# VH-VL binders against q9h9l3: the designs that were tried, part 34

Target 1, 176 residues: q9h9l3
Amino acid sequence: PRKMVAIDCEMVGTGPKGHVSSLARCSIVNYNGDVLYDEYILPPCHIVDYRTRWSGIRKQHMVNATPFKIARGQILKILTGKIVVGHAIHNDFKALQYFHPKSLTRDTSHIPPLNRKADCPENATMSLKHLTKKLLNRDIQVGKSGHSSVEDAQATMELYKLVEVEWEEHLARNPP
Key: E = the ipSAE of ESMFold2; O = the ipSAE of OpenDDE; V2 = 0.75 times the mean of E and O plus 0.25 times the DockQ between their complexes.

## First folded at step 23 (VH-VL; framework fv_amlenetug)

Design aa3 (at its last look DockQ between E and O 0.07; V2 from the best seeds 0.00; counts 0 for: pae E 8.0 > 2, placed apart)
Fold by ESMFold2, look of step 23:
Structure aa3 (fold): chain C 176 residues (1-176), chain A 122 residues (1-122), chain B 108 residues (1-108)
Amino acid sequence: as target 1 above (176 residues)
Amino acid sequence: EVQLLESGGGLVQTGGSLRLSCAASGFKFSDYAMHWVRQAPGKGLEWVSAISGWEGTTYYADSVKGRFTISRDNSQNTLYLQMNSLRAEDTAVYYCAKAPWYFSGYYYFDYWGQGTLVTVSS
Amino acid sequence: EIVLTQSPGTLSLSPGERATLSCRASQSVTSDYLAWYQQKPGQAPRLLIYFASNRATGIPDRFSGSGSGTDFTLTISRLEPEDFAVYYCQQYDSSPYTFGQGTKVEIK
């Protein structure tokens, strides 16, 4: 049986005017929500905008952060051969400069059965915060200190479990 | 500096076989997915096959499934394409291409070799 | 499979002019899984743009990419003599990963 993990990343602004999103934190949890990986990551180029309001990343987090190339290797070794669950996960893969096979990818921002359980439009792109509040009765991303990637990864896994049987059967009938 | 050097091309009869090689240098070969992309004379580019880095998972275009086999030797930094049951439509320059990361699929190609010409005659 | 159709087939321009190259997909290309390549005669392709709009390392600022869904554009803001080549778009959203048929940018 294929193992499943959930991932969440936080990005900072690099490049001209800080418009490029570069990976600065990554958290990976297993099916039970246990943390498999949680590291601050030093981007390969200069940080222009920490985006702290959303990312939670501050200069102090970068002092002993793992260099991007090393962190990416660690992360990809964990993801290899697994079903990877995330929320708007394309952004996470883009920051990793990596794309997981579609057949092994689950994006909680685009699962129609999950939206239906939340009384949301089937094809809407719903925020993790909204889905988590509606379906898990939990408040995440509270306050102005930015997101916790561990908290977000754990919430993402819990959300997927709500529709796992139905969605896995759907994907078996309708391969991506 | 990343370098990819293809070899093994040449003239072969329909139904024949060839084995292409691609020598890689300037990067940790096993960390990256590798691909073959071909270009028929005067035509555009066509993806042929991919192989992942560590696990060696293989993928093929429908036009070559069952006839071509991609493989890699990470200890020698070499990518291979075994081409069997060759057809006139397989005539092309074959490029070795590097993906920018580990997994095949969903990839663009950041580095390309110079290509090796395969000509299939009837 | 996703078919990419490039237009125009040939674009005849002078150095210093702006070039606009179009790539249209037969199906929506999710997550901007689209790249652009330049190929000069007798040479291998060279990556210009990935994820529809990100310039590859060492690519001059005059090259830019835009678009999403089914419509993508490569823009060369001011053509240099070295930019006269064939340009290909490529999608990597779904297997098989397909290329457009190419747009030749030639000197007028």
Scores: ipSAE 0.014, ipTM 0.525, lowest interface PAE 8.0, mean pLDDT 87
Fold by OpenDDE, look of step 23:
Structure aa3 (fold): chain C 176 residues (1-176), chain A 122 residues (1-122), chain B 108 residues (1-108)
Amino acid sequence: as target 1 above (176 residues)
Amino acid sequence: EVQLLESGGGLVQTGGSLRLSCAASGFKFSDYAMHWVRQAPGKGLEWVSAISGWEGTTYYADSVKGRFTISRDNSQNTLYLQMNSLRAEDTAVYYCAKAPWYFSGYYYFDYWGQGTLVTVSS
Amino acid sequence: EIVLTQSPGTLSLSPGERATLSCRASQSVTSDYLAWYQQKPGQAPRLLIYFASNRATGIPDRFSGSGSGTDFTLTISRLEPEDFAVYYCQQYDSSPYTFGQGTKVEIK
């Protein structure tokens, strides 16, 4: 079996009016939930909006943040050859300015068996918070300090594990 | 399956112009940066130009800057290279290359077209 | 720009032998942003290795990359007949993205 990791990224706003989402934190955990990577990342462009209420990112976090170029390299090295699990993971990949092979990607926001297990419409896009609460009986993204990418990555991995066998079998029968 | 097909190559006189095209399929074209890489006959590889995915930010090697223009039509999944003021040293096979990144930063090329030959004669 | 120098220029070997190709950078390539490509006559280059040591999809395990900083190596553990080709290293640490001049692996 392939090694599996889960990723979650936090983004800040750059560019005009802060509409460009730039990577500001990335967390990667292994199958057991152990943290493999967790760094604040300095965008190449000026931050216009820290989006703190969501991202949890503050200005002080950027003081010693890892430059994007370096961080991206570190992250991609970890992801390479792995099955990458994430929630709405296309956003994380966009933030990384990288796309992982589709065949090695698992997006928990688009796994019908997972939604079914949570008594949600199979084709609906459910939030990580909702699925985590429903299926893991755990509260994430609580408080006013913003999201924890580590917590989110761990939750994402745990969610996927619930349907891993079924979903991997499905994918094996239906390769992209 | 990722496919890249270059076209538009041919014989052109020094100072002339030529427009290359690259038809892409098998992937979400707009999500990936695209590149042109050329290879003179019997020589090595030289990066020519890049364009980011949706932003359309362009980058050029110094050797072609001001003469070449890279562009893309995401609706048609096509990459272009407008080459003006062509020189003998521009003679090469021009490859369309896909990067795993859509940003302008750092690129290796995971897929290549078969190339199109551009010959510039004096 | 970062200049990549490959050595040797030509490597003459027989099938079954081990091939070791060197790529030296004029300055440190950070984050191991180094790729290797294989090019056969009349064909486009094919990605072999990226991030210095990661095999691209579909690349046999007889190909391996190693190194960091300024010195990188591509190793073919046991040459197959189809492995005789030109090999290029390429850095994507900084623009312009540069290639080595290539190493030709030819049959003895």
Scores: ipSAE 0.061, ipTM 0.715, lowest interface PAE 3.9, mean pLDDT 92
ESMFold2 (binder alone), look of step 23: mean pLDDT 90; pTM 0.924

Design aa4 (at its last look DockQ between E and O 0.06; V2 from the best seeds 0.00; counts 0 for: pae O 10.9 > 2, placed apart)
Fold by OpenDDE, look of step 23:
Structure aa4 (fold): chain C 176 residues (1-176), chain A 122 residues (1-122), chain B 108 residues (1-108)
Amino acid sequence: as target 1 above (176 residues)
Amino acid sequence: EVQLLESGGGLVQTGGSLRLSCAASGFKFSDYAMTWVRQAPGKGLEWVSAISGWEGYTYYADSVKGRFTISRDNSQNTLYLQMNSLRAEDTAVYYCAKAPWYFSGYYYFDYWGQGTLVTVSS
Amino acid sequence: EIVLTQSPGTLSLSPGERATLSCRASQSVTSDYLAWYQQKPGQAPRLLIYFASNRATGIPDRFSGSGSGTDFTLTISRLEPEDFAVYYCQQYDSSPYTFGQGTKVEIK
């Protein structure tokens, strides 16, 4: 099996006015879309805004949530040595206070061939929802109950698989 | 094609108010954070305000906090900047710009409008 | 806030020369949340680099970004006539999402 995983995180607002995005859920799936990790995570700081409408996070989810430091360790263990696929993945890494090697990172929000396939400008940053709809004919992030990080991670992986061969070849010729 | 078109700029007296608009097209407007960046004549770029796509989280520079209000109408694909209590130092070209994602902390700008000039006179 | 200081203020060079622009942050910019923009007279800024070292689509490979933490660099390996402009760095680690004061690259 490929040493590739996809990650998606949900954040809540902490700090003054809730402007700081703190990790509150992380989902990781393998190449086949199987869930390797899916946990609610307790931020180290007080949550000011659960951002429930989008994050899907509620106060009750934090009652037995995994402390951030523990979760971070678990997640990093999974990610280490893997090609990590994500959409706007630097937000996830920021929330994790972790930076994965660039050579092992795949951000589907910045893959021109993927945009081209979706009949989008190659230099544009398109949303996961839009790309998923265009290329997978699937609706994600629907409703008002918040996003499903598992669903988003799976969609991200599937999107990447559409351009994997081409993009990996490109990266091989143009290492970061 | 992504397009951003600012409007609403003009001459206004100190203490006055003005509302800028930015018409967006070529992308799903609601999915992306938007920002206002201004540039005084002959000066550098200054970030003014940003608003997230779905959540509507707003952020402001200290220089405009309490005076400016950023908002958006996703049904109209339009970004707004309500400017109150304008000062001479607010004189600038105001650019509307698109952020690549709605997440907080992902606010770099890949598309910009042509800008609209705001002149505040005493 | 994170204050970005660019240097030099003005860089006078000839076409074909190498340009090195510095952007120093008052505190660490995490996850390399640093962008570079180019602005020509009478035009809106154009995104060149994001995440410190990634070229935006359509940006020539003569542009490169490097650095981490508090020190970032934009390099133009071989200046073309169209590269003479003002360049800004910008951090998006935290609000306010500040810009540097800019570096003007002018023709010698």
Scores: ipSAE 0.006, ipTM 0.542, lowest interface PAE 10.9, mean pLDDT 91
Fold by ESMFold2, look of step 23:
Structure aa4 (fold): chain C 176 residues (1-176), chain A 122 residues (1-122), chain B 108 residues (1-108)
Amino acid sequence: as target 1 above (176 residues)
Amino acid sequence: EVQLLESGGGLVQTGGSLRLSCAASGFKFSDYAMTWVRQAPGKGLEWVSAISGWEGYTYYADSVKGRFTISRDNSQNTLYLQMNSLRAEDTAVYYCAKAPWYFSGYYYFDYWGQGTLVTVSS
Amino acid sequence: EIVLTQSPGTLSLSPGERATLSCRASQSVTSDYLAWYQQKPGQAPRLLIYFASNRATGIPDRFSGSGSGTDFTLTISRLEPEDFAVYYCQQYDSSPYTFGQGTKVEIK
């Protein structure tokens, strides 16, 4: 069977007024939630806004961070040929400057059966925090220390497992 | 099972034109970048052109810029190479090849077609 | 453009022997963006190794890749009759994607 991983990224602000989102951390977990990759990543351009309240990224994390081009290669080695699960995953791929094949991509922000389990509108875009609280009874992204991309990737995988059988069968009959 | 089947090769005179096709199956064609790689008789491999998935951004080797046009028809799962102003040095087997993702700026080729021979003579 | 130089041009060996093929880049290839391909007579190339050391699906473990920067190696630990072919390295660190000129592995 095809292997499955979950990914989550944290971004910092670069470019004019810090409005560009650039990759500064990436975490990848396997089906069981074991960490396959978790690195701070140095963007190729000057960081204007660390966005620490949400990203959890501080200047100290960049001291030994892996340069973007190297980190991207490491990440792509892991993702190649696998089903990749994420939440609003297009943003993660954009920050990676990479787009995974759509047939191998699963986005927990847009899975109707998952929304139904959370008693939410079937085609609404739902936040990871709210789905995780409703369906896993876990509080993630708590406090002002920023998000943990490992925690978020693990939550994303557990959410997908709740609907995996149904959704994989749906996609087999209705290829994206 | 991924399959790539080239066609449209043959004998053509210098200055002539030829269009190559590559029929793809066994994967979602629009999700992947596609390439043409050629091999002159008794020689090594030379990258010719690539096209990204969906948006279809195109890239060309300097030796073919302005003469060759790569294109794709995602509804027909077909890759094309329009070759104009053909020269003797364009004589080669032309391979269609698939990249493992649709855009990254960095491509290796995980599946290759059987190749189609283009011979340019006077 | 990154030029890849393979050596030797021809490697004459017997089945069961170890083959070591070299690929050298004119400038550093970042993040091991290097692949190896096998091409048998009259056939299309086949992907063996990607990211310098990862074996492609279905490739036997007697094939291994190593190296970084400017120096890369393909090793076939014990040659089998089906391994006598031409081998190409390819970089995909920067466009244009370039190939080495090939190393022919032939039966002695």
Scores: ipSAE 0.017, ipTM 0.626, lowest interface PAE 8.0, mean pLDDT 88
ESMFold2 (binder alone), look of step 23: mean pLDDT 90; pTM 0.927

Design aa5 (at its last look DockQ between E and O 0.13; V2 from the best seeds 0.00; counts 0 for: pae E 9.7 > 2, placed apart)
Fold by OpenDDE, look of step 23:
Structure aa5 (fold): chain C 176 residues (1-176), chain A 122 residues (1-122), chain B 108 residues (1-108)
Amino acid sequence: as target 1 above (176 residues)
Amino acid sequence: EVQLLESGGGLVQTGGSLRLSCAASGFKFSDYAMTWVRQAPGKGLEWVSAISGWEGTTYYADSVKGRFTISRDNSQNTLYLQMNSLRAEDTAVYYCAKAPWYFSGYYYFDYWGQGTLVTVSS
Amino acid sequence: EIVLTQSPGTLSLSPGERATLSCRASQSVTSDYLAWYQQKPGQAPRLLIYFASSRATGIPDRFSGSGSGTDFTLTISRLEPEDFAVYYCQQYDDSPYTFGQGTKVEIK
């Protein structure tokens, strides 16, 4: 059996208008939800918008944050050879400047059986928060303190586990 | 599909100027750093310049600093290289290439144009 | 600047043989920010490997990258006729983003 991890990243705004999403935190959990990695990451560019309401990132978190280039290496070492689960994971990979093999990627925002289980349209893109509430009866991303990437990664893993058998069988029959 | 098309190359005299263009398509141009790489006839690849996507941060090889200027027009999906005070050693095929992201330090190139030839004669 | 030195300058091999190309950096390339490119005559370079060991999209499994620090290697496990070309390493750890001088893999 392949080792499986779930990843969630938080981004801050960089660039002249803060429209560029730069990685500022990354969390990785194993199949059991144990934290394998959780670091604040220092973008190579000046942060103009911490997006705290969503990202949970504050200026103080960047004081001893891991430089992006170093963090990326650490993260890639963890991801290599594993099945990587994430929600809208393309955004995480984009921020990491790394794209995991499609055959080893699981995006919970694009799993029809998962949506079906949640009584959602199979081809709709549902939020992690909604799916987590509906299927796990758990509230995530609550409050005004921003998201917890660890919590989100754990939720993502739990969601995937609900449809793992079915989806893995599907993928085996329909390889990307 | 990602496409990069260089233009503007040609014959120019030493001390002259030339502006190269690279038309980009198939990706969100503004989100990615772009680079120029040149190759003299029968020689290896030489990195020339790069520009980030949003910030517009520019980088230059020492061999072209003060003479070349990289710029971009994100509204036109076009990369430019203004070359002034051209020298014989600037003779090369000039490639534009796409970096995987706008961040500095990630300047490897996953897509390349076919290049445009610049010949500087004495 | 980080100077990359490739060796050998020319590698003469037959189809089916294993090719091993070296790229040595004058100083440590942190985070393995090293790429390999293939260039065939009259063509633009093509990305083969990035981050020292990550294979680019569409690149066959016979291509592999390894190494860290100052020593990097590109390996072609079994040469195909289409693999005879010039190969360049390039670091993107720091500006200027230098290339090696290239290794020509030619048919024996």
Scores: ipSAE 0.013, ipTM 0.578, lowest interface PAE 8.3, mean pLDDT 92
Fold by ESMFold2, look of step 23:
Structure aa5 (fold): chain C 176 residues (1-176), chain A 122 residues (1-122), chain B 108 residues (1-108)
Amino acid sequence: as target 1 above (176 residues)
Amino acid sequence: EVQLLESGGGLVQTGGSLRLSCAASGFKFSDYAMTWVRQAPGKGLEWVSAISGWEGTTYYADSVKGRFTISRDNSQNTLYLQMNSLRAEDTAVYYCAKAPWYFSGYYYFDYWGQGTLVTVSS
Amino acid sequence: EIVLTQSPGTLSLSPGERATLSCRASQSVTSDYLAWYQQKPGQAPRLLIYFASSRATGIPDRFSGSGSGTDFTLTISRLEPEDFAVYYCQQYDDSPYTFGQGTKVEIK
């Protein structure tokens, strides 16, 4: 079977008034939660708003960060040919300036069986923090220092494992 | 398994037109960028054109801009190349090829069709 | 555009020998956006290596790629009878996505 990875990204504000979300960190874990990639990434534009409360990104992280084009190549090497799991993953792909094939993409924010396990409406969009607390009894994204993309990617993979058999069978019958 | 089957090749005079087709199966066609690569007899490979997945953004080599039009029909899993104002230098085997992702740019080609020969004579 | 120059033009070897094929780019290829293909007479190219060093699905371990920037290498550690073919490198850093002119690996 096809190998599976989970991805999570952190963004900073670039462009006019800092409204453009640009990639500043990316973490990728394998099926067992081992870290395959974790790099701070230097956006090609000047950073207007580090968004530190949510991103965890500070100026010192950018000093030796990998330039975006190089980081994107490294990330694509890892993702190519794999099932990629994420949470609200469209935002991650947009920040990476690419889109993984839909047939190989799994978004834990939009998996009806996962919502059922969390006693949520099947088509509601649920936060990663909420799902992780309800289904894994873990607190993530704690405090004011921002999110950890490694922690979030690991949580995302564990959430997907809860529904993997059912959802993969569903997708085989109902290709996206 | 991925299969790509080109058709529509043949003999055509300079200045003429020809439409190539590529029937795709074994994958979700709309999820992947598609491309045409050509190979003149006894020569190497030359990228011709590409089209992204759902959005259908098109790209062309300078040698064919304004003369060739790439398109796709996602409902029929078919890629097309409309070739107008053909020249002798367009004589080649034309391969349909699949990129590994939907987005624009950075294309390498993980699956190829068998090719269809286009011969342009004066 | 990025021009890829392969060397040698022809490599004459026996089964069981190591083959080393070179691909040089006219300018640096960012993030190792380089692929290698095998093509046998009358057949379509087959992807061997992508991102300079990653093997494509179903490609045996005897094929390996290396290099970065302007200099790239394909190595076949022990030639099998089916490995005698033409090999192309291809960059996909910037359009047009150019190919090298090919290296023919033939039976001595």
Scores: ipSAE 0.007, ipTM 0.605, lowest interface PAE 9.7, mean pLDDT 88
ESMFold2 (binder alone), look of step 23: mean pLDDT 92; pTM 0.942

Design aa6 (at its last look DockQ between E and O 0.20; V2 from the best seeds 0.00; counts 0 for: pae O 8.1 > 2, placed apart)
Fold by ESMFold2, look of step 23:
Structure aa6 (fold): chain C 176 residues (1-176), chain A 122 residues (1-122), chain B 108 residues (1-108)
Amino acid sequence: as target 1 above (176 residues)
Amino acid sequence: EVQLLESGGGLVQTGGSLRLSCAASGFKFSDYAMTWVRQAPGKGLEWVSAISGWEGTTYYADSVKGRFTISRDNSQNTLYLQMNSLRAEDTAVYYCAKAPWYFAGYYYFDYWGQGTLVTVSS
Amino acid sequence: EIVLTQSPGTLSLSPGERATLSCRASQSVTSDYLAWYQQKPGQAPRLLIYFASNRATGIPDRFSGSGSGTDFTLTISRLEPEDFAVYYCQQYDSSPYTFGQGTKVEIK
């Protein structure tokens, strides 16, 4: 079968007033949760707002960070030909300036059977934190020191596994 | 099984027009960027044009910009190249090729068609 | 525009020998956005290597790529009869995406 990975990214603020979200960390894990990639990434523009409370990114992380264009190439090299799982993954792809083939993309924020397992409305967009708490009995993103993209990618993969058989069969019958 | 089949090549006079087609099968056509690459007789490969997936952002080599138009019909799994104001130096075998990604930027070509010959004569 | 210059233009070798093909870029190629292709007479090109060093699906281990920045190499560790062909490097770092002029590997 086709290999599957999960991705999660952390963003900082660039552009006017720091309103543009730019990639500053990316983590990729395999099906078993092993880390395949985890790098701090230097955006091509000046960082206006590190958003540290949420992103966990500090100025010191950028000193030796991988430049965006290089990191993007490394990340795309890993994603090519694989099923990519993420949560609200459109935001990650936007920050990467890349859109993975829709037929190979799985977004845990848009999977009705997953919401059903969590006793949530099937069409609701649920946060990763809430789904992880309800379905995996885990607390992620604890405290004010920012998120861990490794932790979040691992949680996303475990959530997908809960519905993998059902959802893969659905997609085979209903190609995107 | 990925298959790409070019058609529409032939003999045309300078200043003329020709439209190439590439029929695609064996993959979700709209998920991938597509490209035209040409090869003049006895010469190397020259990138001509590329188009992203469903949104259709286009790119052109300077040598063809303003004369050639790349397009795609995702409902028919077909890539096109409209070639206008043809010149003798446009004589080549034209290949269609598939990228492994959705966007036309930052890609190599993992599958190629067999090509169609365009001959531009005086 | 990034110009790719391949050397040598022609490489005459016997089966079983090691072939080393060079591709030099006029500017640094970011993140190893470089591919290698094989083309036999009358046939379409075939992808061998992408991202400078990754073998494409179905490409045998005797093909390997290396290099970064401006200097890239394709190595065929032990030439087989089917390997006598023209080889092209290609950069996909920036538009226009350019090919080298080719290296012909021919039987001595």
Scores: ipSAE 0.069, ipTM 0.688, lowest interface PAE 6.5, mean pLDDT 89
Fold by OpenDDE, look of step 23:
Structure aa6 (fold): chain C 176 residues (1-176), chain A 122 residues (1-122), chain B 108 residues (1-108)
Amino acid sequence: as target 1 above (176 residues)
Amino acid sequence: EVQLLESGGGLVQTGGSLRLSCAASGFKFSDYAMTWVRQAPGKGLEWVSAISGWEGTTYYADSVKGRFTISRDNSQNTLYLQMNSLRAEDTAVYYCAKAPWYFAGYYYFDYWGQGTLVTVSS
Amino acid sequence: EIVLTQSPGTLSLSPGERATLSCRASQSVTSDYLAWYQQKPGQAPRLLIYFASNRATGIPDRFSGSGSGTDFTLTISRLEPEDFAVYYCQQYDSSPYTFGQGTKVEIK
């Protein structure tokens, strides 16, 4: 079986004016969409902006949130040695203060065959929501309660599975 | 390719001062915590100091607190260790090392320089 | 501070044999924030293991780490000639980020 996981993170605003994106939730699912990890995470710095509209994070979620340092360790243990799938995954890695090997990274926001399948320009950056709707006929990120990182991670994995064979072959022929 | 090159080592008298430099390349220097680790001749490794990449938070071993200062110039991709009030027991090869994480968090070291020798004579 | 004690001080073995190195912490190392390094004479240390059991990039499969809490182990399943060196454990759970005193693996 392929060692593949999908990740999605939610960030809150810290630092001056809340402009620093800090990890506040991380969800990881396996190839089948089963949740391997889903935790609220406490940033090391004071939260200035919960960004609830997008992140879904509220103050109450931080009461028993896992400290960042601990959470990061837990997450990294899961990711280590895996092919990690994500959407605009650079942002997730940045929030994690972690950089996964490029050869083991799959960013669904930068897969031309996926965009092509969705009748989108191959070199365009499409949203997860849009691709999910077009290719999976599923609505994600609906409502005003913010995103669900689990849902987003699952969607990301499903999207990748649509082009997995083609893309893996491409990468094999064109290693980064 | 990640490269770390230490310099500034040499012979110094007890009570003297010395500043070590570590030139970094092959990675976005400002995004990573950096550390100094030393090794006395024939002895084991001793963590000396670390500095985070984002906040600039500094950490020191008790043995060097108040005497050593770690700093960095991100514009020059250079890590520094200002050593004052040097003692004989400070004699060691000083390694600069890179932490694996962005900004801060985990202070284990995935890349090391070749070290620079500091000898403190009485 | 967390004091790491490695044992044995010296391990004399022949190529092909199994090496087991111990690192004991004076207090629990949370989240398995424990690394192992290899150092050969005249060289800088090299990262072998992080998070107690994860091999660093490029590290052969014969190296493995295990343990949690206060007891950690580095295992070399079958020693190669190039594996004879000094090995250090290091915790990064809390500052100061201490090293063990090292275990020398030497050829019998």
Scores: ipSAE 0.015, ipTM 0.603, lowest interface PAE 8.1, mean pLDDT 92
ESMFold2 (binder alone), look of step 23: mean pLDDT 91; pTM 0.926

